VH-VL binders against Uncharacterized protein C28H8.2. Designs and how they scored, part 34

Target 1, 141 residues: Uncharacterized protein C28H8.2, of Caenorhabditis elegans (q09243)
Amino acid sequence: ANFISDPRSMFPKMVRTKNAFHFLQYFMGTFRRMFRNKTEMIEHFNYYDDQVKGTDCHIQEELDFARFKSYFDRYTRTHYNPEIRIIFAIMTKDSSHMTVEFHVTSQSWFGFEDHFHMIIRAVNDENVGWGVRYLSMAFNC
Short names: E, the ipSAE of ESMFold2; O, the ipSAE of OpenDDE; V2, 0.75 times the mean of E and O plus 0.25 times the DockQ between their complexes.

## First folded at step 21 (VH-VL; framework fv_bepranemab)

Design j3 (from y1 with light chain Y39E; at its last look DockQ between E and O 0.62; V2 from the best seeds 0.00; counts 0 for: pae E 2.1 > 2)
Fold by OpenDDE, look of step 21:
Structure j3 (fold): chain C 141 residues (1-141), chain A 119 residues (1-119), chain B 112 residues (1-112)
Amino acid sequence: as target 1 above (141 residues)
Amino acid sequence: EVQLQESGPGLVKPSETLSLTCTVSGFTFTGYYIAWIRQPPGKGLEWMGIISHSGSTNYNTAVQSRVTISVDTSKNQFSLKLSSVTAADTAVYYCARSPWYDILTFDYWGQGTMVTVSS
Amino acid sequence: DIVMTQTPLSLSVTPGQPASISCRSSQSLLDSDGNTWLEWYLQKPGQSPQLLIYEVSKRFSGVPDRFSGSGSGTDFTLKISRVEAEDVGVYYCMQGIHLPLTFGQGTKLEIK
């Protein structure tokens, strides 16, 4: 498994130097795909391992990447039809940095609605375009 | 320490309503679903239903017409009510938690409470 | 409802010897996404059930590696490579692909 990847490599379909909006659309699409395909999170986000923070509002300890991965993989396997909304987005004046907060709701196996918040920090590289630098998830808050 | 503890009357008369409480501690229950599972003496396990912290429920159709599962968030308690009981409802009743992210997994169980239906 | 059928219903094993329990479902436990929703639980004497295996072959946290699960579709097996005294109890398989969740009859494991 390759855990050392450029996060922006996950967006091959995009002209990466274009606007942040297209980046966000594609990024959200990756989550929808994970929920749809029930694939391992590592296939989609292994490049975040050193930058990922995982928390559950009802679990006292912070999740390291290994636990976070297992946590989220099982979540995606037991939940369906995610609705992903941007709650907050802020960009630096020079448009080189963006912080975005997502709210994700999904339906569990039993039909219950569950959700988590996700915050990403993305940077715009002149050559390779937008890419995620940091990822933090707060589950079931 | 994660704990679930069932409580209620050990004896219920036929046609009456069985009422049990599951008190949870050592964790925030809002991060978990709580299921009720029963086991008649010397027999296997029967899943009765499950409830979320928001009070949403899903019941086994076999008992759906008689079962009500509820939550009291202020007390960290979950309740099971089973109406019109018969001898067939004699069992050890367990409450168990399922992580919200893995609702098929019952990772912690109460010790169970025996309920006998008898006149 | 999905019917889970375990065999045998009881077995006696000499300590250190292997044990094998079969679980069959009345329909496939494989979903359209390739996940198989089969779990194994152990209920030790006088105790509550505890999770051993989930998704056919994944050991739950703290479960010794002498326990292993295998199978696909409708046929599943729990194996204990070297049975220990602490492994005594009733083993249950459970399906989680369709509600209601259903358990096998249980397999009582005893030590000779």
Scores: ipSAE 0.368, ipTM 0.810, lowest interface PAE 1.3, mean pLDDT 87
Fold by ESMFold2, look of step 21:
Structure j3 (fold): chain C 141 residues (1-141), chain A 119 residues (1-119), chain B 112 residues (1-112)
Amino acid sequence: as target 1 above (141 residues)
Amino acid sequence: EVQLQESGPGLVKPSETLSLTCTVSGFTFTGYYIAWIRQPPGKGLEWMGIISHSGSTNYNTAVQSRVTISVDTSKNQFSLKLSSVTAADTAVYYCARSPWYDILTFDYWGQGTMVTVSS
Amino acid sequence: DIVMTQTPLSLSVTPGQPASISCRSSQSLLDSDGNTWLEWYLQKPGQSPQLLIYEVSKRFSGVPDRFSGSGSGTDFTLKISRVEAEDVGVYYCMQGIHLPLTFGQGTKLEIK
């Protein structure tokens, strides 16, 4: 790869896509691939705002970027064969906000099948593109 | 406040079935697995098996012919039954949970309950 | 079954001095994805075990930074940089790469 770096660049650390289809394609693709290795974990979290907030019904405190990354890092070490599909996706008419529900399945290391739903709220920032601003997870709840 | 609490008889006769209950509180257990781990007096820890909230189980092969782990989700209770006990089954029995994000890590344990197998 | 062997089985230290506990596994704890499945638990006198370290070197929430874990493959070490009275108890390593999950036989840490 040939990069010309400019420390004064006006672009953020990562340039995201402004295309909703590409965002969903890459969000889901990198989600599946983060189960394979750490490099792909980094790629998945490139689509989350640094200020992302959210919840999980089994974790009492509000979660932030670092906590989501930490929990998924630990989850992907004990689960395999992920599947993720869209249950619904709703976008505002001006294409600035999106709410998407995913259904996720995976197999645990003990041989159990685990399911959860994941709801994201993403914002298409004028300068950055689509990023996840809020994430809600429901592990068997 | 996360709590797990084991309960059951302190004394069981040889060849009978040991039956224990783990009652959980302070967390929504459906996002966790529950393991049973025992510790003979003065000895180390032995993992016996683990159960999901839906009742799927995985047992230590050393005891799998004798052990049954089950869940009653309406009562927030997990049960251990160990059949055909001998003096070798005398131990403190713990239940422990593992979270959805790391199912091989036991982050909270009960206080343990002592079970003695003797005539 | 993976056998986990701890040395020493008993360790007596003066408060404020370092302590080191070794754990060896009968086979590698490194999986094909590059993860290493070793944890450390502490059982204080009269208490149930509590998690100290997971993934070889990561401290569980609330664990003081005087505890550190290291190692790879089959050889692992738990270090306490300055032993305090509250650190007494039995330390167990555990492997999570193969079923059944197995623990080391324990290392009893006591104050001299």
Scores: ipSAE 0.528, ipTM 0.790, lowest interface PAE 2.1, mean pLDDT 86
ESMFold2 (binder alone), look of step 21: mean pLDDT 90; pTM 0.930

Design j4 (from y1 with heavy chain I34M; at its last look DockQ between E and O 0.77; V2 from the best seeds 0.62)
Fold by ESMFold2, look of step 21:
Structure j4 (fold): chain C 141 residues (1-141), chain A 119 residues (1-119), chain B 112 residues (1-112)
Amino acid sequence: as target 1 above (141 residues)
Amino acid sequence: EVQLQESGPGLVKPSETLSLTCTVSGFTFTGYYMAWIRQPPGKGLEWMGIISHSGSTNYNTAVQSRVTISVDTSKNQFSLKLSSVTAADTAVYYCARSPWYDILTFDYWGQGTMVTVSS
Amino acid sequence: DIVMTQTPLSLSVTPGQPASISCRSSQSLLDSDGNTWLYWYLQKPGQSPQLLIYEVSKRFSGVPDRFSGSGSGTDFTLKISRVEAEDVGVYYCMQGIHLPLTFGQGTKLEIK
């Protein structure tokens, strides 16, 4: 793969890709796998920039990289059978920016089916490849 | 500020139905599960069941045949109904929430409401 | 149902001294992914329960460092390194590995 070590990542020994198709496949694949294997959280969050910001309608504070990782680490311990699919993906003509909306479903430990939408904005950095700069979550709202 | 407030009758006659309401404020309840937990006088805690914002429920087997937990999203309210009550159902009743990101932690509880089952 | 057994059911502690509360489960609380689902709550006099410890040893937000949890499998311990007057109340362990969720009988901590 055409991967480059990213000094902006919280995981600089992991590499990124400049290929949009591989980015989406890797992002979705690692998202699903972190539910079964907690060490794979590192692989998923390799694609998030250290300055990533975002929101969720149930959490009043602005979320940063550490808070996103913390909440998903806890979420994945009690949720199972995730499905993630693209609702839309839009990329600029120069292939430098991407906005993607995902729909995520999972089953909770209590046997409830939960879902949320997740919108990312990602930038294809000239030197390091695709990285997520913004994440918005709409958990049941 | 997160608040959960239980309300309902303090006295219920044997064989009747106990009805309680938990009114929530200071948070968007759709990101949380809501549980009912009771405590008989001088005794420990008993989990009765839990409900999602969409109305899915899971009940303690010990009370499953008599309990109904429901949600009214327009009123920010969760309800407990317990049918055919006896003196054994005398307890303080709490509602409690668990967040979407950690559903087995009950991070906020109401103050509780005492219900006495007596003739 | 998983039975949670606490010992002692009551203890009196001189302020500033350590306290230890044991909790035993009738089945292992370790899941196949290596997570252990044991929780501790404190109910202070006249108050609702509050979460102290989740997943055996992780302190909930705002819980002082003098509280620590340990254990594995079926045997768990909550320790208070130096008891303060504000620590008075009933301590409950709870298991979260199988439904229904169940609590121990409680351990009443008093100052002597």
Scores: ipSAE 0.641, ipTM 0.832, lowest interface PAE 1.3, mean pLDDT 87
Fold by OpenDDE, look of step 21:
Structure j4 (fold): chain C 141 residues (1-141), chain A 119 residues (1-119), chain B 112 residues (1-112)
Amino acid sequence: as target 1 above (141 residues)
Amino acid sequence: EVQLQESGPGLVKPSETLSLTCTVSGFTFTGYYMAWIRQPPGKGLEWMGIISHSGSTNYNTAVQSRVTISVDTSKNQFSLKLSSVTAADTAVYYCARSPWYDILTFDYWGQGTMVTVSS
Amino acid sequence: DIVMTQTPLSLSVTPGQPASISCRSSQSLLDSDGNTWLYWYLQKPGQSPQLLIYEVSKRFSGVPDRFSGSGSGTDFTLKISRVEAEDVGVYYCMQGIHLPLTFGQGTKLEIK
């Protein structure tokens, strides 16, 4: 894993001054790529590893970054074809924070259609740009 | 505390239907896959099938024609039915869960319940 | 179905000594993405099976580092660097690349 890279390098196609919409496009895109390329997953999470806290509605303990990453790494190994939809988004008046709820559908290699809700809180940093502060998942909730 | 508990009759007559229930506690299986795995006395493990909370199933072809796995989310239970049993179906039956992030990982198992097929 | 073959079927080990169990699959457990779907489980006496290793070499949570897995393709090995009394039981390998999931025959580990 490349943990020494500049987190801003995780947005090679983005300008830091771009709005939240572009961040969301990037974020959703990363999920699609994560299911195709495991390396892409690693690169994406490296951006947030110092801040992201995760929870799952069916896993009682809070997930630290390492555990969260491990879970998703394993998930993407066994699931394919993610469909990601924004079902809710709200932003603070000063555009410094954003909460977004996603619905994600994927297929397991058993042929099951699985889905989960994912809620993120993103913060706009002046130097780095948008980043995920909190992540909560609710699988088939 | 995560717990899985198998329950059902310990004795079934040949040609009848074996019926077991797995009751879970300490978690809700709506975020997990649930599987049945059996072990004949003194033998190895046989994967029987797996079910999602939505009721989608995959079965071992060896028992597919006789096996039905179902889920009752309202009771936090899922069940196994195995029809037309014979002595070969005598085994300890385990229920196990697989996390959403790895459907092949059986991280928690029930204690197992012994089912004997005998006339 | 993929046939999993373990060797030996039983072994007796002096405490503190190493142990090694082999598992061979009838076909490769490597998928097109480079993942190898081999698992190891331990069933202690009178207990249910418990996961030890996933994907050949990754230790499950709480599994001591004296356990290690290795191998590739169709040939895999579980090693215990220093066998302890609590390691007694039957070890099973399992493949997860194709349904149905299949287990090895099991290897019974006893203490001398």
Scores: ipSAE 0.504, ipTM 0.853, lowest interface PAE 1.1, mean pLDDT 88
ESMFold2 (binder alone), look of step 21: mean pLDDT 91; pTM 0.925

Design j5 (from y1 with light chain L101F; at its last look DockQ between E and O 0.70; V2 from the best seeds 0.00; counts 0 for: pae E 2.01 > 2)
Fold by ESMFold2, look of step 21:
Structure j5 (fold): chain C 141 residues (1-141), chain A 119 residues (1-119), chain B 112 residues (1-112)
Amino acid sequence: as target 1 above (141 residues)
Amino acid sequence: EVQLQESGPGLVKPSETLSLTCTVSGFTFTGYYIAWIRQPPGKGLEWMGIISHSGSTNYNTAVQSRVTISVDTSKNQFSLKLSSVTAADTAVYYCARSPWYDILTFDYWGQGTMVTVSS
Amino acid sequence: DIVMTQTPLSLSVTPGQPASISCRSSQSLLDSDGNTWLYWYLQKPGQSPQLLIYEVSKRFSGVPDRFSGSGSGTDFTLKISRVEAEDVGVYYCMQGIHLPFTFGQGTKLEIK
């Protein structure tokens, strides 16, 4: 299989924040709104680093930026009425790294209730601000 | 390796209930919906219904009065029951999964099991 | 129910030549968000169906680049740029915009 090109060249980017509270507020807000707004999806993915890596308990392959974007793009188009809440958030003493667990619920296209947890590890880059470096998803695992 | 395996009787008498199971392995079913799709001999495909990991269902209105789809989470098994069968229900029956990230596609299918309704 | 009509119902192609299959729906498959829910499956002889194309034109994992999908609204096309022996089987389009999901009647592709 081939690797895909850098997807960030296809979309405009939002300037990131260095404030942890604003990062979480923007991350969750754009996450909710991207379900019905393609501009918000572009803005949400601006918070993910190019090199983002991660896992899902149902997917054997390591996930990268392009795979996360593809899966969220498809998930958000077949689900609606999302809710996202923080389960926990912790930060390193120097405020350079954080780990956050979210619980996400939504209604599927079939009208079924779906749930998942996601854990992000974010890094506060000196030049661009907070960005997601690692993401783990646990869809009903 | 992702696998779905249908099993059930090869022959069912008219007016009786057809019962099938779909046993899944190589993936955790909680990330997927399971659909039942049938194919009469020499004909195309007919979607019969779909079930979530929690047991919620949607059925094709053409068979809704006769079909029940269920899940046994302890056995990784999905079941289809079709009551009051006739010769028109003779078909290969497939189970197929739809992934959490794109629930409107069927990415893996079982081998299918042939059911004949005798006259 | 949305009726999916495929043409031709049978197609015989010389190896290495292109093939084209048409699918027409009785209603638009475009939703209010601009997404189009049209899918293509291949059932090879003696096998169960396999997913080829999702959302009109997106290739499923492992599907060769010689397969391409296009179309909009009610009219869709699956093309194979150079048919190979392994492409033999019945091709089905499916709509995923409204329940019940419905398939076209199938197009049998053979090698001559």
Scores: ipSAE 0.540, ipTM 0.790, lowest interface PAE 2.0, mean pLDDT 86
Fold by OpenDDE, look of step 21:
Structure j5 (fold): chain C 141 residues (1-141), chain A 119 residues (1-119), chain B 112 residues (1-112)
Amino acid sequence: as target 1 above (141 residues)
Amino acid sequence: EVQLQESGPGLVKPSETLSLTCTVSGFTFTGYYIAWIRQPPGKGLEWMGIISHSGSTNYNTAVQSRVTISVDTSKNQFSLKLSSVTAADTAVYYCARSPWYDILTFDYWGQGTMVTVSS
Amino acid sequence: DIVMTQTPLSLSVTPGQPASISCRSSQSLLDSDGNTWLYWYLQKPGQSPQLLIYEVSKRFSGVPDRFSGSGSGTDFTLKISRVEAEDVGVYYCMQGIHLPFTFGQGTKLEIK
């Protein structure tokens, strides 16, 4: 969903020949900022393709973007201090697709330490650059 | 189907320990928190405590000195122990699930189990 | 502990008519991030409580749009635009800003 504007327009265009590292930096950066500034939530998810689908290891059905966003919105309201690490990254030979697995550790406002694996599949669009097409979560599983 | 089921003795003598089990099914509990909430007959709800899959707990200070919430991951069970019970502990006891994204959202509840404290 | 006070404690409503329940907290439920941690639950007769509203005004999944929540700070309201038979039960507000989480006394809604 695009609430205001596509934040990718604020990010340098990523051509297929460019390193996807910049996308990952942006993704991780905005992800961290979601936990510090709630306004970053909109910005972060606006970078996702509005057709992004999601799964969760504890949810039986596929999540649409709206529902997925809602879950993360609520999550960031109740959790703090995310630590994000890249565990795995693979890119197609033509650098048009990328799959990245993150390990995220966070603390609830109760002080509980939680963690989840997050796998994203991103596509490098020729016009707007990289965008997430799919997001999968495995929370404490 | 997501289910939580409380079980335990319906009658406990004063000064004894109330022991309940919450058995979960239809979901993997590692992505959720489990809270215990009780309701005395004809009265409102009292939050007793919450536990994570790792066994971390937070308790209501009103019962903290007497309450122990634990988890058995091998059995997908959570337990509530309340020591030194009195008549004031007579209540329907619920276990409830809170999803990872909102620990205050009790989206699924057990049917509750009535526990009466009486000599 | 934060004290939650509901009014009225009982309410009898003609089907199709609106209902309004008030919930007041002894201190603000607004945190430094601008979130307000007020929840509404419904316990239907013979059933377990179920979530209706979270964070003051957000309807939980599956909750009909005839339910709405509003308020700020320490004063909150749950409204039912057109009460139906299935809405009978006890409504509870709950604060989630500080431990222990506490509930209101409950408001029993009956049909006339």
Scores: ipSAE 0.607, ipTM 0.865, lowest interface PAE 0.8, mean pLDDT 88
ESMFold2 (binder alone), look of step 21: mean pLDDT 91; pTM 0.919

Design j6 (from x2 with heavy chain S98G; at its last look DockQ between E and O 0.60; V2 from the best seeds 0.00; counts 0 for: pae E 3.6 > 2)
Fold by OpenDDE, look of step 21:
Structure j6 (fold): chain C 141 residues (1-141), chain A 119 residues (1-119), chain B 112 residues (1-112)
Amino acid sequence: as target 1 above (141 residues)
Amino acid sequence: EVQLQESGPGLVKPSETLSLTCTVSGFSFSGYYIAWIRQPPGKGLEWMGIISHSGSTNYNTAVQSRVTISVDTSKNQFSLKLSSVTAADTAVYYCARGPWYDILTFDYWGQGTMVTVSS
Amino acid sequence: DIVMTQTPLSLSVTPGQPASISCRSSQSLLDSDGNTWLYWYLQKPGQSPQLLIYEVSKRFSGVPDRFSGSGSGTDFTLKISRVEAEDVGVYYCMQGIHLPLTFGQGTKLEIK
């Protein structure tokens, strides 16, 4: 993994979260801010740009970060009032990896309540701290 | 392959109820919205309404009193019912898909089905 | 309802020449977040509509780069830099800022 590309190292105002709990708080906070500040916050996820991969339960191919970013950018422009909850979290014994499942509800442009699950796998770098390596989405699955 | 296919009677009598089905395949409808759009012969497009996977609907006020859009999750089918039809309801009817991440973008459309209202 | 007005309603273009279609909305398509909800669709003869442009200027996947969208507020333009035979059909603009979603009248593009 290339931890040099972690956005937290690129943006001085971002908090480097070495604690898993703080990482989760930061991630959730960043996610919420994306709904308020649409495009600006997309670049501020705790991710490793060149290493992030993802899937979606409705998309067969693997997602790179660019595609993921595009989807969420568009999603946040058409959805409001997100509610993000952690429903599951587990770490490896050495605390080097963590898998977290989020449940997200939001209101769509048409006033519908939508929800999706997001599973992330985060890696703990000793210098930079926690960052997202992989994510999987399941929208209304 | 993503596919949407409209089906139903091509002819409906005035005052009766138009009933169409949109059968989807190649994707899970739970991640998408389905809109119904119609096009009278030689005319433009009219958005009729939209439905989520959970059955929540939003209708064009122009047809709201007569239109019902529903979903059958067991069959991967969406339905359009339009009551009290008149000649003005003669049109090609399309169902179209809107992705969860951009619900206003209709990225895939059915081939459409022609419905003629005539006695 | 928001009224979408396209001009011209028809145009004939020599292959290789550019084409331009205008779409005007009765009210601004700009929301409070700075997003503009204008879409372009093409309906080729005997086919269903297909998406070309979303949010004024963003090309949908697979759409050739000869298609471009521009504009702001209430005035929008779809341009084809070099018209090809496969571009024949009816072009529609659509607004998505307020329900109900509404389309323009359509612009029929033919080849000379």
Scores: ipSAE 0.713, ipTM 0.882, lowest interface PAE 0.6, mean pLDDT 89
Fold by ESMFold2, look of step 21:
Structure j6 (fold): chain C 141 residues (1-141), chain A 119 residues (1-119), chain B 112 residues (1-112)
Amino acid sequence: as target 1 above (141 residues)
Amino acid sequence: EVQLQESGPGLVKPSETLSLTCTVSGFSFSGYYIAWIRQPPGKGLEWMGIISHSGSTNYNTAVQSRVTISVDTSKNQFSLKLSSVTAADTAVYYCARGPWYDILTFDYWGQGTMVTVSS
Amino acid sequence: DIVMTQTPLSLSVTPGQPASISCRSSQSLLDSDGNTWLYWYLQKPGQSPQLLIYEVSKRFSGVPDRFSGSGSGTDFTLKISRVEAEDVGVYYCMQGIHLPLTFGQGTKLEIK
């Protein structure tokens, strides 16, 4: 139709942060909220570098930003009630790189319980703050 | 190469249990859901149910009292059992897969197996 | 259950001419998040079904761009801009907004 109800974000556009704790709060928060509100997806992917690369065990080729977004667009449409938890987080001694493992759970459209692990490598850029450089996913593998 | 193949007896007597298997290859079991869909001769498609890699199921309410779908992960096989069959259960039976990122896009189907219910 | 009604049930088309198939659902296929749960499948003679269109208008990989889907709410259309001999078969719409998943009756496309 001509008019679509556009849910307004509860949060203004967020700029990246140099604070590791705030980065993790924002990353996990926007991840969860994009399941309920598709406009939050832009906020979540704002934390990904344009050059982000990654893998998944069920997909043979290397994944880029566009492919990660495409898979998560489809995943969030068919899944509900997400939970994301930190399994571990480690930093380099110069506090400029972070590796974080998350455990993600959700319910599928049929009500099945689904889960996967997600590992990110993030870099704290001097000008803009923390951004995701690498992403690896392991859906039941 | 992604493959799904249905197999089972082509003829089943009324009141007995229809048993089918779907053997899968060329993809990782844990990344996909399997649906069973049937098609009576000259008629349309009917979804019967779906199973996750962990064995959780959801069935069409029209057949839920008679249908059981299961998985044997060690054999890469899914099964369909339909009890108390009648002539109305005569159909081609298909298995189809749905990927983890969009489980309702059934992207690969087996070739189908015909089951006739008669004496 | 959501009833999916296709028209026409049979369609005969001269090669190179357009074709249009209608699918109407008994309830809206639009969810509260703005997603529309409408899919199109083609079953060619003697073959199993194959996915053509997902989410109303998105072509599945390898599907020619002469196929297009459109519609909203309860009314949906599959169009073939120029019918070719390989397009013959039965076309089915499917809804996924509520269980059980349901298909339309099918539209048989034939070449004159």
Scores: ipSAE 0.366, ipTM 0.759, lowest interface PAE 3.6, mean pLDDT 85
ESMFold2 (binder alone), look of step 21: mean pLDDT 90; pTM 0.923

